# VH-VL binders against Putative carboxymethylenebutenolidase, part 10

Target 1, 246 residues: Putative carboxymethylenebutenolidase, of Synechocystis sp. (p73163)
Amino acid sequence: MTVDIKTTLVTIPNQNLQIAGYLAEPVAVGQYPVVIVIQEIFGVNSHIRDVTERVAKEGYVAIAPAIYQRQAPGFEEGYTPEGIEAGRKLKDQTSSAEILSDLEATIAYAQTLPNVKPEEVGLIGFCFGGWIVYLGASLPTVKATASFYGAGIPHWAPGTAEPPITYTDKIQGTLYAFFGLEDTSIPMADTEQIEQALTKYQVNHKIFRYPGADHGFFCDQRASYNAEAAADAWQKVKQLFQTELK
Below, E stands for the ipSAE of ESMFold2; O stands for the ipSAE of OpenDDE; V2 stands for 0.75 times the mean of E and O plus 0.25 times the DockQ between their complexes.

## First folded at step 11 (VH-VL; framework fv_reozalimab_arm2)

Design m4 (at its last look DockQ between E and O 0.77; V2 from the best seeds 0.62)
Fold by ESMFold2, look of step 11:
Structure m4 (fold): chain C 246 residues (1-246), chain A 123 residues (1-123), chain B 110 residues (1-110)
Amino acid sequence: as target 1 above (246 residues)
Amino acid sequence: QVQLVQSGAEVKKPGSSVKVSCKASGGTFSSYYINWVRQAPGQGLEWMGAIIPIFGTANYAQKFQGRVTITADKSTSTAYMELSSLRSEDTAVYYCARDKYDFWSGYSGMDVWGQGTTVTVSS
Amino acid sequence: QSVLTQPPSASGTPGQRVTISCSGSSSNIGSDTVNWYQQLPGTAPKLLIYDNNQRPSGVPDRFSGSKSGTSASLAISGLQSEDEADYYCAAWDDSLSGVVFGGGIKLTVL
């Protein structure tokens, strides 16, 4: 069952930076947990806005911050090779410290909203956003994290930063990770390494691996969309947030 | 080790179309740039466009915009290039080539090439 | 006309070191990595250098690449008769949103 929502373009202050954000929230007055929705390499595009709205329709205040605000304000691309190269270059120009700072600023901003429960923060993110929300799960206010097909979590970071897997000991909330078995950008060994790290540090977690699904299987705007995997993963996301953000 | 095998040579009349296939075997395909490059007799290499199969949309060099269509079928690990409104100057060898890196790491260089498909457009 | 500029030919004798140049712009070589291809007569191109200066497996270490600003170079030391081929530089171009090639340079080993 879904609820009526409203959407707003907002500005999220972080010191001197003004981060563009896409906010979706239930129309009905209440106190809802907040979920931060994190973009792929393409900015807060139509897919990410759709996911933000879907989360809000499940009874959450959902907000998608522009991860590329420092590099390219207003950046938004589709799924062509040119959009992929532009977005990939922006990904490589990011900083893990600045991403964490911008996530903290987004959490702080959301907690000023009248319909938000201040201690009830969830994350969901896709591809690069899956990488980001794994890193962001290390923030102590994050209670639930849904990481979709995050490439490079064990072995990649921009610049000289350590990969997100090295932050696993700081994760206090529950983390669900979702992978396609056909996704060659994320080898099985990487997903096993993630699972081992989560187990080692006693993080409450589940790893979902989908036969026949490739990278980007949740996005219904590209060739890799897998409707069965996407539907199952969405049910798992709803269960995660209902359990951990209530 | 990945290998790209292309469809056979074609002889075409001006104004017609040609569709060249490129089948990948023995390796990864869906997350990589799959490029199309042509070479007219005695001429240099000319990039026509690319696709990354998991995304399903292509990018084209300006020269070919409106005449070239690049597609991929992830289930058969096959990419296609169709060139329409053929002219005699489209006589060339057409190559498919896979980039060394997947989309996450970005373009670097085409490390696997098909054997080439000769297309001859007779006046 | 090619977006990347290469001289049309070069020559050397066995044992020499030769350097092949490639000139681009801030939208390609200046912003992206350079790769090089060797093409023997009647064959498909072969990747010789990627990421400016890295050799694929099986490429002899007498081939080396470098980049400075918007220019790149391929050096061949200990020139051999089998090195007689066409050589192309290439890079992604941000403004054209695609791959650009040099015009190719025919290397003759005398």
Scores: ipSAE 0.694, ipTM 0.875, lowest interface PAE 1.6, mean pLDDT 93
Fold by OpenDDE, look of step 11:
Structure m4 (fold): chain C 246 residues (1-246), chain A 123 residues (1-123), chain B 110 residues (1-110)
Amino acid sequence: as target 1 above (246 residues)
Amino acid sequence: QVQLVQSGAEVKKPGSSVKVSCKASGGTFSSYYINWVRQAPGQGLEWMGAIIPIFGTANYAQKFQGRVTITADKSTSTAYMELSSLRSEDTAVYYCARDKYDFWSGYSGMDVWGQGTTVTVSS
Amino acid sequence: QSVLTQPPSASGTPGQRVTISCSGSSSNIGSDTVNWYQQLPGTAPKLLIYDNNQRPSGVPDRFSGSKSGTSASLAISGLQSEDEADYYCAAWDDSLSGVVFGGGIKLTVL
């Protein structure tokens, strides 16, 4: 069952920074959990906006903050080689501290909205966003996290920061991670290391590994789209958010 | 062992088109770039364009914009380069080459090359 | 004509150390990693150095790469007869949104 939604562009305050955000909300007045939707390296593009709206249609307040606000305000790219290079370079210019700060600011902003249940916060992210939400899952306000093909979680961080897996012991909510088995950017060993960490620290989690699915399998705007894997993953996401946030 | 096997030599008339194939075996296309590079006789390497099969989009050198089309079929692990409006100066060996590119490290060099396809354009 | 500039030729005697230069700009070498390719006569190019200074498996350690600013360099120590080849530098160019090559340098082993 889906609900009617409305979309607006918003400005998320973070100290001296004004972060652009894409907000999707149910039209009906009520109290809804909030889900932060985190972009790939391509900015808040049409795919991310689409996902934000899909989340909202499930009865959530969904908001996608511009993660690259500091580096490149208004950055939005398609799935082109040019976009990849641009987005990748911007990714390398981020910092874990700034990313977490932006997540916190986004959550704080969402919590001020009249139709939001402030205690019910979820994260969903894709690719670089998958990496980000794993890191973000360590925030005490986060109850549910869906991480899609987050590469580098065990061993990468911008600058000299520690990778997100280092903070697994701080995760209090439930975390679902989704991986394509054909994704060479995320070796099986990485997924196993993530699973081991989650298990070690007794984090409620499920790891979904989809045979035949490649990187970006959830995105229906690129050739790597896998309809079957995407559909299943979406059901799992809905289940996660239903269980943890409603 | 990953290999790129290209289609055979071509002899073309000016104004015609040529389509060269590049089939990968022993590995996957994955998120790699499949580049096309040509080399005229006695000349250097010239980058023509590339495609990431996962995305299905290609970029091209400005010199070839509007005249070259690069495609990929993931189901057959085959990339294609089609060059139209052929001229004598298009006579060259055309290579496909896989770049170990990923979203985290960027370009890692073209580590696997096809054997090359000789295209001769003559009247 | 090549976006990256290389000397057209170099030479050395066996056992000698030779250095091949590659000059670019802020939109390529200045902002992206440099790769080096070796091309033996009548063969396809071979990746020799990637990410400025990394050697693929099978490449001897007598090959080394370096980058500084908008320039890169390939060094070959202990030059051998089999090193006689053409060498190309390459990098992504942000302004052109594509890979650019040097003009190539022909290395002769005397």
Scores: ipSAE 0.447, ipTM 0.783, lowest interface PAE 1.8, mean pLDDT 95
ESMFold2 (binder alone), look of step 11: mean pLDDT 92; pTM 0.950

## First folded at step 12 (VH-VL; framework fv_reozalimab_arm2)

Design n2 (at its last look DockQ between E and O 0.83; V2 from the best seeds 0.00; counts 0 for: pae E 2.7 > 2)
Fold by ESMFold2, look of step 12:
Structure n2 (fold): chain C 246 residues (1-246), chain A 123 residues (1-123), chain B 110 residues (1-110)
Amino acid sequence: as target 1 above (246 residues)
Amino acid sequence: QVQLVQSGAEVKKPGSSVKVSCKASGYTFTSYYINWVRQAPGQGLEWMGGIIPIFGTANYAQKFQGRVTITADKSTSTAYMELSSLRSEDTAVYYCARDKYDFWSGYSGMDVWGQGTTVTVSS
Amino acid sequence: QSVLTQPPSASGTPGQRVTISCSGSSSNIGSDTVNWYQQLPGTAPKLLIYDNNQRPSGVPDRFSGSKSGTSASLAISGLQSEDEADYYCAAWDDSLSGVVFGGGIKLTVL
């Protein structure tokens, strides 16, 4: 059963940066693991807020930081062609080092909350967020990672940084990756490279590949939504977090 | 072979509407942007708008805002462009064109074009 | 008035190298990639160059593209009579939230 939640707009300090965040947490008194929810290229929009709330309803403190705080404070877009182009450009202007720093700051902020278990950290992210959480899984405090349709994990990073696959040897937690077989942005070979890297470095993992599903299949606000794949993937996410976050 | 096949030529009166179809084959229809570009006789190319079927949304050039509707039917792999309130200056060849689009990397050019649909507006 | 500016015509002789220009602004060529299209008489346009300087399959390497600041150019080496066509540059424009074309340039092979 799901639990009652409350939501709050918060500010996550990281040195001189004030990162906007969307916080969802159970109302009941208790100590809950934290799950960081990472946006697509569109900012923390209605879809990401919905996912943040869904995670919290499963018994977690869920927080979605604004990944674009440095580039475009307050950025939020829907799924129009102009929104896609704006979001893609912001993605290209990010820095892997700043993303990791902002994830660490988000974890630290969550650990100041009275209802958070300090060593029980999960990540979930979509599209660009799938890329980010794969990278973030390298942080030693991360116990569970759900990476949805992360493009470019084997071969892309902003600027001259190394792609996230090169961090696979640092992953200490369990990682589930979710891909649609119709997703032309993520060739089958890329998903195979990811699986091979996870196996090589003995990371506890599962790779889920969904026939008939395209990029963004989890988002019920887009034409690419695939209800069957989304329902199965969500069941796997719940199992992952229930197993790995105490 | 990747192919876009458009509906046939139309002759229309001023004030009416035209709807041009563009049927795609040989590739994953939902993953590519479909643009609509027109060319009046002796004139250059003019972008009208486009749609990304994976998102189900379209955008339009300002000049055509309110007169053009672009849609896609995933079940038939067909895009449509409807232009309303036709005027004689809308006489043109109308093309659909697939964008060699990588959602992750951005727009990368219209690599496949339909054969064109001639629309003549006369009274 | 075209958002991207191209001269209306250019000419060359067989074997010559010809450069075709395209001028834009910071909202289009300055911030986005440039594509080039060739249109032979009576035919649909054909993608000639994408992503500033990349050639699709079947486009000979005598066609090359470049971009500098808010301007782009298409170079054709070893000019042939079948290169006589109209050439269009195109880019995404951030301020207009859409694709813009140059006015086209008619290349005549003498």
Scores: ipSAE 0.312, ipTM 0.719, lowest interface PAE 2.7, mean pLDDT 92
Fold by OpenDDE, look of step 12:
Structure n2 (fold): chain C 246 residues (1-246), chain A 123 residues (1-123), chain B 110 residues (1-110)
Amino acid sequence: as target 1 above (246 residues)
Amino acid sequence: QVQLVQSGAEVKKPGSSVKVSCKASGYTFTSYYINWVRQAPGQGLEWMGGIIPIFGTANYAQKFQGRVTITADKSTSTAYMELSSLRSEDTAVYYCARDKYDFWSGYSGMDVWGQGTTVTVSS
Amino acid sequence: QSVLTQPPSASGTPGQRVTISCSGSSSNIGSDTVNWYQQLPGTAPKLLIYDNNQRPSGVPDRFSGSKSGTSASLAISGLQSEDEADYYCAAWDDSLSGVVFGGGIKLTVL
């Protein structure tokens, strides 16, 4: 049940910043919910573009903004030691305020598109993007969030900012979180803390923990890919977006 | 216990190749970066390259690019370093060492080292 | 010839405080954390300090690390005879996309 899509490079305005974006949207005329796709530490690479297209093929307008636009315009890396180090360092140079600003700007831009239902906004993010979309879930416009192996949600933020879990009480939409149990970067305790926070503040949520899956299990372009976990997670994402955005 | 056990000493002729193995145990092999570092007699430490087993991709010091190949076998938790076109200058003790590498804190230092493998290149 | 620069040798008497320097550039020490390794004679290196100033388990608190700008320093207080070893600083270098070591310093306890 996929639709034909088209892809376009776009520029997302955010005050004096012009954020590069990768836009995927159905070819058929209509109005579609919008899903913001948030990158890993590797920039808007082929994997993120692929996910953006996959989201669009399910009948959504999908857009992936360059989160590292301020630090490194055009940044794109592969899954190499070099790429990891470069991406990690850029991550550390971000700020929660700037990230949220970029999310808001991306949402605002998407809402100006003629084929978008402006009231139907979802987020999906991976790794650092998983962290970002959890933070972004606190935005009042967000109705659905899919956070994939977001590390550091309970205890990390760049600079002196509070970690995303601190904003759990602001989440109004539904949040799905996906974790691999072999992921050493995300201890079980972190996932439990997230679940407890979501429960405490009565956020509609589901936590999916996949035995045998490691960090990045959704990415079919790296060795940590787990086809079974990824397939299940994708079904859950589709269900989430179908329920909350359509 | 966490340990890295390397293959035994090698004596090689110039122009030949050597492949050193490093077997990991006591921890999740795929989650740590494996470095290869050599030390010529009476000299300092020299980084050759490394690999993140879960990614299967290696990086190399420019000095050794084209001549060194680092691989990892997840099924046996073993990393390999193959050095080709051996020269007398390649005579050294070769070490493998793991680094607590993660996406948030980066490198945490090589906290576990193999016992070293002596490679002697002589005609 | 090493990317990071260390003096070749240092010495001290028992109980003395000794400082070992490591000089780099903006692409390594200036942009990344510094690790220190101790190598006793005839043994493999041992991680002594990581992340500029953190001690692994088992490392005495008389060992301390610091970093400023493009330079790092290892301080050894209360020098002991068993501290006689080679010490290496290391860091990731962004331009080289890999780990770089100092030349190493031989510390002699007199």
Scores: ipSAE 0.502, ipTM 0.799, lowest interface PAE 1.4, mean pLDDT 95
ESMFold2 (binder alone), look of step 12: mean pLDDT 92; pTM 0.950

## First folded at step 14 (VH-VL; framework fv_reozalimab_arm2)

Design q2 (at its last look DockQ between E and O 0.90; V2 from the best seeds 0.73)
Fold by ESMFold2, look of step 14:
Structure q2 (fold): chain C 246 residues (1-246), chain A 123 residues (1-123), chain B 110 residues (1-110)
Amino acid sequence: as target 1 above (246 residues)
Amino acid sequence: QVQLVQSGAEVKKPGSSVKVSCKASGGTFSSYYINWVRQAPGQGLEWMGGIIPIFGTANYAQKFQGRVTITADKSTSTAYMELSSLRSEDTAVYYCARDKTDFWSGWSGMDVWGQGTTVTVSS
Amino acid sequence: QSVLTQPPSASGTPGQRVTISCSGSSSNIGSDTVNWYQQLPGTAPKLLIYDNNQRPSGVPDRFSGSKSGTSASLAISGLQSEDEADYYCAAWDDSLSGVVFGGGIKLTVL
């Protein structure tokens, strides 16, 4: 059953950087685990704000940090080719070290909130955010990770950094990964490499592969939305967080 | 290896519309930039617009905004370009072309071209 | 009318080196990669150079590309008669939010 929520625009300090954040939290008095919601290439747009609210309605404090704060403060785009190209350029200008630092800062900020359970941290992310949360799962405080259609996990990183798959041995929490079988940006072989790495390093995990679903199947604001796959994946996310964030 | 096959030549009257199809086979296109480029007789290449099928929203060159509609159908691997209110200067060969890399890797250059569709607008 | 500027024609003799220029602005060539297309008469364009200076498989290494600032060049060494074609530069333009082409240059091999 969903709960009433409130939303707030917040500022997440990280040394000299002030990261914009979208916070959604239950209004009822209590202590809730925190879930960090990670954007696609488009900034914290209406889709990511909607997901942040959906997570909060399940009984979590949900926060979406602006991953592009260093490159383009206030960046937010839709799904046109120009929005895609602008967001893709910003993705290529990121740094894995800075992403990890900003995730750590977001976790630390969330831990200062009076309604957050200490040490109960989950991640969820989509596309580029799926890539980021796989990387972020290597942080020792992360207990549960939902990675949606993260392209390039086995073989891509900005600059000269190693791809997120090389961090798999540091993952201590449980990781669920979600892929569409029609998604050609993530070949079947990539999903198999991810599964093999998770198995090799004894990470608690599940890999969900959806026939007929393409990249972005969870987003109901664009052509690739797949309602059946999205509904099933959401049930799996709820199970993951209910099991691991207590 | 992907191939783009376009619909056949068309003869149209001024004021009508034309819809050209572009079917991908032997490869993938849904995550790729699919562009439409035209070339009037004796003239250069002119970009009209493009779409990435998984997102479903197109962009357009300003010259064609309001007259061109670009769509895609992921289930049939087909992109479409419709040009309305045709004039004689719209007589051209219309190409579809796929970018070399998908949206994740970015725009890199159109390496796969359809054979072209000749549209003749005559009174 | 074209956003990218190319001279309308160039010529050379077999064996020569020819350089074809393309001039743009900070919103296109200055901020994005340049690609080049060869178009033989009656055919679709063919990608010749991508990412400023990279050749697709099957393009001979006598074709080379470069860019400096807001300008780009295509060089053809060891000119051959089959190189007689139209050549177009192209780039993404951030201000126009789309692809822009040069006007094309007719290369004649004498």
Scores: ipSAE 0.683, ipTM 0.866, lowest interface PAE 1.6, mean pLDDT 93
Fold by OpenDDE, look of step 14:
Structure q2 (fold): chain C 246 residues (1-246), chain A 123 residues (1-123), chain B 110 residues (1-110)
Amino acid sequence: as target 1 above (246 residues)
Amino acid sequence: QVQLVQSGAEVKKPGSSVKVSCKASGGTFSSYYINWVRQAPGQGLEWMGGIIPIFGTANYAQKFQGRVTITADKSTSTAYMELSSLRSEDTAVYYCARDKTDFWSGWSGMDVWGQGTTVTVSS
Amino acid sequence: QSVLTQPPSASGTPGQRVTISCSGSSSNIGSDTVNWYQQLPGTAPKLLIYDNNQRPSGVPDRFSGSKSGTSASLAISGLQSEDEADYYCAAWDDSLSGVVFGGGIKLTVL
């Protein structure tokens, strides 16, 4: 069922930028699909590392790049008001172009690893990362995307960029989106708008909406954790990656 | 319309603890920063700490660290502030106040205030 | 004692324009938005200005806020008797990881 994994800190080259990454991969010799794990606003923290390892245990090479490498190298925070404030400020200092560049660089790096099937690329992201992977789903190399409570997908982007929903017509892979119905940061109307866009452009997709679940329901390290919703969502993620990447 | 309703006045002895509640109604609760601010008689406003209920972790002013505990119950939309080892100088009106925006949008001031809870500490 | 500095008192006559100052540092006003609160005697504070210069619904346009560097200012034009109150500036402080208030200013309408 699950496989033994090893973890390594890596450096992902992106032109003159060296992006710190957390790599988890099966110990057994073989070739595996790769999944890029995208952080919340809190950096590659213990939760993101945990998810990266969980993905790897399912028989994938999983890598979490530091999205805030440009703004704050080594940034890692917990789920505190202080961490929220710091992470949110950094989020606002990002750009869609830089984020996409970092995703591409991460994918390219992963494709050079000897145990990776370079044609099998998936994304998974949470909160701000949910927003990021929706945007990243527009990359031609991406076959599967799992977006968790990505806020602002229809109407927000840092700076003057267009929101990720405007890139929906570029999505070639399958996209699963996960939302909590108690999440006040993501109105129902936003989820409907996302679903409509995905349908309009004939993107293979599924939208999962969990009653009683709040923002961040997948994270078992904060009060909004919903075990039932998280467990179901994880099964759906595994199904997605199994179908599209294996 | 969003309202914050606080628990009633308290009279306490030095060394005891007080726990004040703040119930939100008419709007969202879990994703907003709930502040606790006190005001001693004839004095200014003093920030004590705050919490975002969905995260469950609070931050505190250094002055009160170790003596104040802020919690939130999402199921009842209620925030709590407990202050221990009470002193006469803790005599004040204690306010809960919700930030105008949720944690995602940032913090833009406290636009909804409770009516205040008078806590009197005397021998 | 307060992290943000305000004069303790100000006064004006009806119809006059008065300005209330708030001085901070790079870790608060210099890096975060400033909010202003009005407190009438015996009442809870009321948000008067948020995000440096925005007015909540119901706040007259004779109230205005501004920020420059590590300082902020509240201006009240056409001063009225009902404006007699205490006014507080506030901001998030990055170094303290929390909200800080000014000491408050008592505004008297003569």
Scores: ipSAE 0.651, ipTM 0.852, lowest interface PAE 0.8, mean pLDDT 95
ESMFold2 (binder alone), look of step 14: mean pLDDT 91; pTM 0.941

